# VHH binders against q9y6x5: the designs that were tried, part 103

Target 1, 379 residues: q9y6x5
Amino acid sequence: LPPKLLLVSFDGFRADYLKNYEFPHLQNFIKEGVLVEHVKNVFITKTFPNHYSIVTGLYEESHGIVANSMYDAVTKKHFSDSNDKDPFWWNEAVPIWVTNQLQENRSSAAAMWPGTDVPIHDTISSYFMNYNSSVSFEERLNNITMWLNNSNPPVTFATLYWEEPDASGHKYGPEDKENMSRVLKKIDDLIGDLVQRLKMLGLWENLNVIITSDHGMTQCSQDRLINLDSCIDHSYYTLIDLSPVAAILPKINRTEVYNKLKNCSPHMNVYLKEDIPNRFYYQHNDRIQPIILVADEGWTIVLNESSQKLGDHGYDNSLPSMHPFLAAHGPAFHKGYKHSTINIVDIYPMMCHILGLKPHPNNGTFGHTKCLLVDQWCI

## First folded at step 3 (VHH)

Design q29 (framework vhh_7zox_3)
Fold by ESMFold2-Fast, scan of step 3:
Structure q29 (fold): chain B 379 residues (1-379), chain A 119 residues (1-119)
Amino acid sequence: as target 1 above (379 residues)
Amino acid sequence: DVQLVESGGGLVQPGGSLRLSCVASGFTFSNYWMGWVRQAPGKGLEWVSDIRYSGSTGYADSVKGRFAISRDNAKNTLYLQMNRLKPEDTAVYYCAREWTDSYGEFDYAGQGTQVTVSS
């Protein structure tokens, strides 16, 4: 039977939380597996974009999920709702669950991973849950483990998504040691439950498990606000996305809007689309707006209001605070190996290798993950 | 089409109480953080409180211990119980839906309901 892989995401799990807090269950997982200390995510460092990059191996400009709120200038469609199941937004790439089902007689299973409740290229995971944040981690885990036991055709790829510690990271900020300690202890207990459930069901020894995240979190403050209304009147533009990367669609001349914005704050960079830094790989897509505002780390763009969020993400992907980690365990992975850094787009070709799939063209480099794998040489 | 309809505002004496309600339609209410923001006369918007589906709540320091946010997912309704009201609480109160993964950032707001605290 083909190899099996379970991909687990804890949203907003900043890499340096591992250094600053105790994770007995996660540390036991890592001791018998591998740890990548930093994963350099794609820009912008937001949930939907990075979750789709993990499963496609593509930069956002290539896979088309360029933000959590989007506007497509060609079709005039808006994406601004977690209930938006229009395949249009997701069809610019082929995620791994689709590849898994199309290359061999194999099934995929999904518990809440972004995009898995949408038919993409007329293909949806064989088993899936419609997105609903109220569904417990236990129920998601129960469904995934039940589906992993299905054999005709076998479920070889499964995904599991959990919204924490992102929601609490926004609410408390990563510098709130007391509140974050409680949240992260709960996450570690969920990891313990995951491992115990897989062991109880006889799945643990033969299943490859990856635990990762889409981004980190940085501390915000009422002292670090950029009031966009002080720069430009709302009648001049349509706001597609606000903070910390604002997507501006001009209602008047683009140059006039740009000139009103470009020197408004020393804590914000203003880019015409064609001037967005090449290192972001965030330029060549109709869903990227004519003007992009990028706030400095910890700064919040607001519309004549205070912001109560104490943590945020979306910032420059070179920032360590924006980086998640990756831990893995299973027959494909070495035991007790620690690696410094990979790119988030490298996860897709590694997963394809583990599953014996031919990857679609992608931006990842298989060589970057070779040292994690028992069937490869660390050269 | 997302719609948020507030009610329950009015005139109240200092030390009094009011309960605001917000009926939501056009989206899966249980999937979103919901909150209340207010705008006092001549001032900017101020976040008051928010609540996750699971009951996890946040409050502005100015209202902690006096206000209580709650929700009824079966009725698609958000509530704000306001106790020990002060003249400084005078504002238009807006029910708001939070952006996807951006806690404290709102993508839709209702038309607002006026709360006036005076003798």
Scores: ipSAE 0.000, ipTM 0.163, lowest interface PAE 16.6, mean pLDDT 89

Design q3 (framework vhh_8dlx_2)
Fold by OpenDDE, second read of step 4:
Structure q3 (fold): chain B 379 residues (1-379), chain A 121 residues (1-121)
Amino acid sequence: as target 1 above (379 residues)
Amino acid sequence: EVQLVESGGGVVQPGRSLRLSCAASGFTFSNYWMHWVRQAPGKGLEWIGNIKWSGSTFYNPSLKSLVTISRDDSTNTLYLQMNSLRAEDTAIYYCAREGYTDIYSKYMDVWGKGTLVTVSS
């Protein structure tokens, strides 16, 4: 039988939550599998970009999903929550579910993973749910497990997405121990439900399961605001994306806009596109705007002091607060093994290996995950 | 059906106060940040302020001294108290919900139809 893999994302699950809170179900999952304590995600550390990096193995500049909000100056197209279905945005890469589905006697399933309800390279997941935040985890889980168990051709790759603890992290801030304890307890219970469901269906021993996340969460404060209106007139630019990495499209001379912003705050770095640090791998794409503003950890870029959250993400991907974790269980993985760090783009070649797929060119390093796999030498 | 309905607008004399209401229905009001926005005749939208689910408020610095935003979660109602009204405060006033999901960021995703406030002697 072909290997099967379920990729699960709990959005905004910061890695150190595992150290600061109790997760009896997840710990049991880890005990019988593997844990990567920290996953270095891609810059910017946002939901759409990082989820697409997981399934493509590419940096954002390469797969073309460079933010949750994008603008293409040539086509005049916008990408947003209300306009994310145009294949134009996704077709700069080939996600793993497309690769998998194009194989003989294989199909893919998805429960609300970013991009899975869009025909990418004229291919859409055989089974998928349109994104709807109101749909329960139970319903998503039921559909995914049904497809994994009863589909023809068989579903060999599936994705499952859940919006917590990100939403709560934004609302309460990651340092709110009382509220976050409640939220994280619920997440652990959902993991328990997942495991129980798989066992009940007889899938647990043969299914590879990866539980991961796209980013962490940092504490924000009303005392740490950067108001752009104090530095530059709003008529001089269009804001494509706001915080903590603002994408600026100048309406006047770029240099003039840059000069007005460069000293706006000591807690914000201002980059011309060509001067963006190489370590971000966030330069070589036309969808990246001419100027980007990068707020320091915990600082929020605002207009008129609006829309301040207690937690946020999107910051420098070297910050530990931005890092998620990865846990995995199944026949492809060791039992009781813990690993310190990998890059988020490393997940793609690992998944391809597990599924027996030839990976597309990617930025991942298979060698970084060898220690997790039973069929590989740990070096 | 998700809906916001503003009320309380009308004609008022300069220097007077006015309290606008926004009735929310079709969603869990207490879970959302709410905003007030206005549009004067022939002008663009102007952000007035917001109130978070916690009750904390942010205001446009230009209007802060003249407005107070509050909410009553038990009645699903948002309020805008305006004091010392001027002719330039004549506008259609809108309440709006700020929605947010992990995958989508919906800034002011639901709007009321607005209520007209006319300040004239």
Scores: ipSAE 0.000, ipTM 0.253, lowest interface PAE 12.9, mean pLDDT 92
Fold by ESMFold2-Fast, scan of step 3:
Structure q3 (fold): chain B 379 residues (1-379), chain A 121 residues (1-121)
Amino acid sequence: as target 1 above (379 residues)
Amino acid sequence: EVQLVESGGGVVQPGRSLRLSCAASGFTFSNYWMHWVRQAPGKGLEWIGNIKWSGSTFYNPSLKSLVTISRDDSTNTLYLQMNSLRAEDTAIYYCAREGYTDIYSKYMDVWGKGTLVTVSS
């Protein structure tokens, strides 16, 4: 019986939501499985970068998805929308579903995980859904469970992505207890539906399930804006990405642009590419622009306009507000074990181990996750 | 005052083409992503496509061959060209300004009032 793994992401699920709200279905899942309380994600703390880091085990400078909006100076290509299906953006790494299909005679299945609707190194997930926000969680779950039970070669790796609580976190802010309570209860009910469906189909006892997220969320405000137009005229640069990490491509001398920006606001750091802190692992890629602005937590960079968002992410990855969690259940995992912290890049080598795959070179450390696994000696 | 005003809707025969316009005022139009969204009678909102301030366009895959989005920053105008119209294209068409972007969590902070397109013979 080959090992099987389902990887589920609830976008923007901040780790401390688990302590501030009730999750009866998720707590039942954790009781018979494992919980990692904090996952330290990669910089920048955005959706596409961190989802690709989970499935490659690489920092963003290494896998090439360095932001949700990117520009490549060599090829003159732009990326800024989920409907852009150009493989160019994804080809600097090999995600686990590609490895699963190429190393083993096995299939992969995907319900909307970022990158799974794009052929990467001429390989697309065996079964997949094109990204469409209008497709319900139930329809995504129905397709995944059908593919897990009815495929030849067998589906051994499956992924499922859901947009909440990120969309509501942006709209209401993470400190809106009334609205966030409603949203998080619905997510817990979806987790209950997932577990029930897997049990009814006879999959639950033999399937490894990981529930995780890509980042957290922090509270923003109209009182915490950085107006970039007050710093520099738009004719001096091309804006590649805006907030909370602005990617600046100078149209004039780089030093002149840097000098106009460097002391404009006490609530952002301005970096020449070569001066970006080493701890970010965000420097060695042509898609990282010559000047990067990093806003302080809860501050929004704007262009002489207001922002209506009450929550955001993308900030410094050392901030606990940016951290997601990881919970897992299945034959590979201990029961009732809690672990404090892992790095998001550690998930990939752990998943490769569970599936019996040889990982591509990566930035993760298998030793960080071994205490979660029944076939490993913990200490 | 920040506002968007759609125009160009009306009754059109199946198989014909229509171009909708959206006039923007009260903000620096050239700094924003702009979107077209429609709502058929009794249905939810359906995203049509968007256009970056750089001119790059992205479309709903089910509509890509049937629509073209363009902008004229000198006149603060957004356009939607629709070809080979069908009865199912009957909807209220809205233009919207994107207030912020996360790749899957796009927030529209300014909406027009909409323009009705009715496809019938």
Scores: ipSAE 0.346, ipTM 0.658, lowest interface PAE 2.4, mean pLDDT 92

Design q30 (framework vhh_7uia_1)
Fold by ESMFold2-Fast, scan of step 3:
Structure q30 (fold): chain B 379 residues (1-379), chain A 120 residues (1-120)
Amino acid sequence: as target 1 above (379 residues)
Amino acid sequence: QLQLVETGGGLVKPGGSLRLSCVVSGFTFSNYWMAWVRQAPGKELEWVSSIRYSGGSTYYEDSVKGRFTISTDNAKNTLYLQMSSLKPEDTAVYYCAREGYEDLYSFDYWGQGTQVTVSS
């Protein structure tokens, strides 16, 4: 029997929510499995970049999904939600479902994970759902479990993506205890539904399940705005991405644009591409623009307008507020083990090991996750 | 389909004039900034001029101020660049560009370009 793995993401699930709210179903999952308390994600701490890092083990500069909005100066293509299905944007890396299908003659299944409805290196997930936010968690779960139980060749790798608590985190902010409590209780109930469904179908005992997220969330305010139009007239540059990391393509001399921006606000850092801190691993890709603005935690960059967001992410990946967690259960994992921290790029080589796949070259370190696994020596 | 198509390029002697046109289809000018951007052989893209709100505010790179004029004809969905007192340094492929649909301050579509050569 080949090993099977289901990778579940709850978008924007900040790690310290686990300390501040009760999760009875997730707690039962962890009691018989493993918990990594903090996962250090990649910069920028955004949905598409980090979801692709989870399944490739690569920094954003290496896998090419460097933001949720991108411009490639060489080909003159622009990436947005309307263009996210162009394989061009996804082809700088090989995600695990592609390797799974090509290397092992196995099937993959996907319910809405970013990139899974795109043919990457001429290979699309064997079973997938086109992205549609209106599709319920239950429908996504029904399709995934059906495919896990009724496929030939067998589905050995499956993904399930859910937009919450990110959408509510943006709307209410993570400090809104009343609304966030309600949202997180609903997430915990969905985890309970997931476990119950797998048990009823006879999948639970032989399936490896990872529950994780791409980033956290921090509180924003209309009192913490950086008006970019006060710094520079937009006729001097093309804006590729805005907040909290602005990607600036100069229309005039780069030095002149930089000089107009560099002292505009004490609450953002302005970097020429070559001066972006090495610790971000966010420099060596044509889709990273010549000037990058990085807002301080909780500050929003705007264009002479108010922001309706009470929560946001995309900030410095050293911030604990940007960190998700990872929980896992199944035959590959120890029971009742807690681990402090891993890097988000470490998830990919761990998943390859569980599935018996040869990983593509990646930025993860298998040694960081070995203490989670029953077939490995810890230390 | 959404298209930006540039015409009007050619060979001209120093001190001469050319008028570039960009015919736009598939969207409304009044919702976007429109720009002219040029690329000389072996050089980076250089912004030349922008126009806001289909004939509102106009902006120019310093080296072309007083020599180039950007304008629109909203009824014809056409963007123009009138170039005068052309210099050999103006030799480049000229592109018209649209600011992004999802973000009005990012450029998301470019034309195929039209060649302007200024030489004897």
Scores: ipSAE 0.000, ipTM 0.117, lowest interface PAE 22.3, mean pLDDT 88

Design q4 (framework vhh_8dlx_2)
Fold by ESMFold2-Fast, scan of step 3:
Structure q4 (fold): chain B 379 residues (1-379), chain A 121 residues (1-121)
Amino acid sequence: as target 1 above (379 residues)
Amino acid sequence: EVQLVESGGGVVQPGRSLRLSCAASGFTFSNYWMHWVRQAPGKGLEWIGNIKYSGRTFYNPSLKSLVTISRDDSTNTLYLQMNSLRAEDTAIYYCAREGYTDIYSKYMDVWGKGTLVTVSS
């Protein structure tokens, strides 16, 4: 019987929420499994980039999903809509569901994980749902569990994505304890539903389950705005992405655009592409624009306007507010073990090991996750 | 008070064109992605398209050749131009503001009351 893995993402689940709110169902899950308290995500700390890094083990410059809004200078293509299903954007890497289907006589299933409704290298998840925000968590869970139990060849890798707490984090901000308490309690109840469903279907004891997220959330304010229009006239550049990382495509001399931007605000860093800090691993891709602006934590880049956004992410990946967590349970994992930190790219080689797959070359280090696994020597 | 008010609906003969307007008030209109959504009698909501604060537009592929979305930030007005109207375009048309969202966490936090378009002969 081949090993099975379900990978679950709650978008925008900041690691620090675990310390500030009660999660009885998640704590019961962790009690008999493992917890990684902080996952250091990739830069930029956005949804599509980090979800793709989880399933490829690659930095954004290597897998090609460098932002939620992108422009490819070589092909002149634009991407900024989740309804854009062009495989071009996803084809610079091989995600784990493709590897799972191609290396073994096995199937993959997906309930709306980013990229799973797109054919990548002419391979789409064996069972999948087209992205639709109106579909309930219960319907996504029903489909995933049905596919895990009733497929031939067997589904050995399954993914499940949920939009909260990210949507509420943006709307209310992470410091709104009243609204965030309500949202996070509902998420904990969904985790309880997940565990109960797997138990009722006889899947719980033999299924490896990972619960994680792509990034955190930080508080924004009308008092922390960077007005880009006060720095440079919009006729001098094309704006590819705005906040908190602005992607600038110059319409005039690059140095002239850079000079107009470099001293405009004390609350953002302005980089020519070749000067982007090496620690970001955000330089070597045609979809990274000639000039990148990086706002300081909690600052919002705007175009001569206010912003109603009370929470945001995309900031420097060294910031704890940008970090999610990882919890896991199943036959591959120790029980009651807590680990401090892993890199988000380390999840991919760990998952390949659990599934018995040969990983594609990646930026993860299997040694970082060894202590989570029962079949590994930790020291 | 944050408000969206649609106008320009009514009875239209098949094959004709119609432009709908949506007047925004109580917020900085130019900061928001705006959407057009319709609901035909007895059917669910159908997304028509959206427009970024930069003016860039995205459309439902089934409707792309038949509609154009535009905005005038100086008058806080969103427009939907519809061409070659068919009986199946009969619906209540809503404009909506995209809230504080990310790529997948998109939601419409403010809706107009809708304007009825009836295409009949």
Scores: ipSAE 0.138, ipTM 0.497, lowest interface PAE 3.4, mean pLDDT 91
Fold by OpenDDE, second read of step 4:
Structure q4 (fold): chain B 379 residues (1-379), chain A 121 residues (1-121)
Amino acid sequence: as target 1 above (379 residues)
Amino acid sequence: EVQLVESGGGVVQPGRSLRLSCAASGFTFSNYWMHWVRQAPGKGLEWIGNIKYSGRTFYNPSLKSLVTISRDDSTNTLYLQMNSLRAEDTAIYYCAREGYTDIYSKYMDVWGKGTLVTVSS
């Protein structure tokens, strides 16, 4: 029987939540499997880019999903929450579910993972749910497990996405212990439900399950605002993406726009595209705008002191507050093993190995995950 | 059906105060940030301010008129108090919901039809 893998994402699950809150079900999951305490995600640390990095093994500049909001100057196309289904945006890479599905006697399933409801390279998941935040975790779980159990060709790769604790992190801020405790308790209960259902269906022993997240969350404050209107007139640029990494499309000379912004705040770095630090791997894509603004941790870029969340993400990917975790269980994984850190792009070659797939060229390093796998030697 | 309905607009003399209301229906009002925006004749949209879940408010610093935004979650109503109105404050005033999901970044995804405020002698 071909190996099976379920990839689960709890959006915005900061790694240190595991240290600061109780997770009886997740800890039990970890006890019987493996844990990577910190996963260094990709810059920018946003939902769409990082989820696509997980399933492609590529940096954002390579897979082409460089933000939650994008603009292509050549085609004049926009990418946003209301316009995310154009294959144009996704076709610069091949996600793992497409690779898997193109194999003989295999199919893929998805419950609202970014990009799974889009035909990428003319291939869409055999089973998928259109994104709808109103759909319960239970319904998503039921569909995923049904497909894993009863499909022909068999579903050998499945994704499951859930919006918490990200939404709550934004609302309450990660430092709100009372509210976040409640939210994280619910997340742990959902993990319990997942495990219980898999056991009930007889899938638990044979299914590989990865539980991870795309990014963390940092505390924001009304006292830490960067108002661009104080530095530059709106007529001089178009804002393609905002806080904490703003993408600026100049309407006048780029240098003039840059000069107006470069000293706007001591808590914001301003980069011409060609000067973006190499460590971000965020330069070599036409979808990256000519100027980017990067706010310091906990600072919010605003226009006219507009909306501010108590928590946010998207900051420098070297910040611990931006890092998620990874836990896994199944035949491919050790039991009771903990690992300190991996890169988020390392997940892709690992998943390909587990599934017996030939990986597309990627930025991941398989060697970083060998210690997690029973069939590999720990480096 | 998700809906926002502004009310309270009309003709007022300069120096007077006016309170606008925005009635929300079809969604959990308390779970959303709310905004006020206006559009003067022949001009673009101008952001006035917003109010968060907790009642915390943010305002456009460029506005000369004194404004106060408040909300009553028990009645699903958003308010805009304006004081010392001037001719320049003549505009259609809109309330808007800021929608947000983890995967999508929505900003002001639902708008009312607006209420006209005319400040004239």
Scores: ipSAE 0.005, ipTM 0.248, lowest interface PAE 12.4, mean pLDDT 92

Design q5 (framework vhh_8dlx_2)
Fold by ESMFold2-Fast, scan of step 3:
Structure q5 (fold): chain B 379 residues (1-379), chain A 121 residues (1-121)
Amino acid sequence: as target 1 above (379 residues)
Amino acid sequence: EVQLVESGGGVVQPGRSLRLSCAASGFTFSDYWMHWVRQAPGKGLEWIGNIKYSGSTFYNPSLKSLVTISRDDSTNTLYLQMNSLRAEDTAIYYCAREGYTDIYSKYMDVWGKGTLVTVSS
């Protein structure tokens, strides 16, 4: 059988949680595998954009999923109805499951990974589950393992997505040690369940498993709010996305909207699209709005309200609080190796190498991940 | 300040229909995604579905054929229509407001106190 890979994401798993909490099951996984301590994600540090970057190896401006809420200036389409399976939003890139099915005539399987329930370039994951947050981790795992063992053509690439610790990170904030300890212990137990299930089914020794995440989490507060309504009247613009990166579509002259916003708060940077810092790689797409507001870490942009999330992400991707980690185990990976940092776009070419696929043009660098792999020299 | 109040629960016979209401106050209801969640006796929370401020609805696939969610922004009211009720639909039903969070996060920042629905003959 060809090489197999299971890619698992725990949404919002901040890298430094590994230092502040105990993960006996994850540590056992790492002991016989590899750990990348920090993964530098793409801007904006949001769920849809970063999950799509993992599987395409592209910056958001290149793959087209530039936010969780989007407006396309050319077609006048709105992406904020996440159950609308319009492939238009996803068709600017080719994710790895599509390449896997088309290049090698293999099957792909997916339990809830963003985009896997959408036909992209007329190709949908061979086996998939429509997104539903109420489906248990166990049911997702049961389906993935069944498909890995019982499919023709064989499933060689499988994905599994879980909403925690992101949901609890938003609700409690990452500094709530009591609640976060409980949540993270449950996640570690799920990792233990994953490993035991794969062992019981005879999959563990021959399956490559990557455990990663899309972003981290930072503490927010009612004392750190930016009230957009104090700066500008709603009649002057259409709000495409709010916080912590606001996407502003002007209804009047762009310069007038910019002038009303640019000095509104010392805790927010206001950019005309062409002035967005090059290091963000967040300019060259019709879905990036004419004015972008970027809140400082821990600050929340609001519209005349006092109650907000206690934790959030979406902030500057240079912030360590926004970084996830990557752990991996399997025949492709060294045992007991620790690496400091890779870019999230580097995961895609590494996965293509493991599966024997020719990657589509991408922003990742295979050299950054070669030290993780047994068949590569890292000098 | 901000509150959600569910109503319309009670005892209902199997096979019948029931409509629950949720009255919102203290915030701009039309700006928020709203959710329905239930909890059967001795079980965890089960997400039923949500509705966007635009009116677009998303459902738990296990429940999609049995429920309809709607909203009336002029009266700040959220509705859950349930059809062909079964004994397993016995639960406390909660309405909840979605906070500013990622699309895949079912983070609810405001909850109602719940309304009990008992399906029995």
Scores: ipSAE 0.014, ipTM 0.319, lowest interface PAE 7.4, mean pLDDT 89

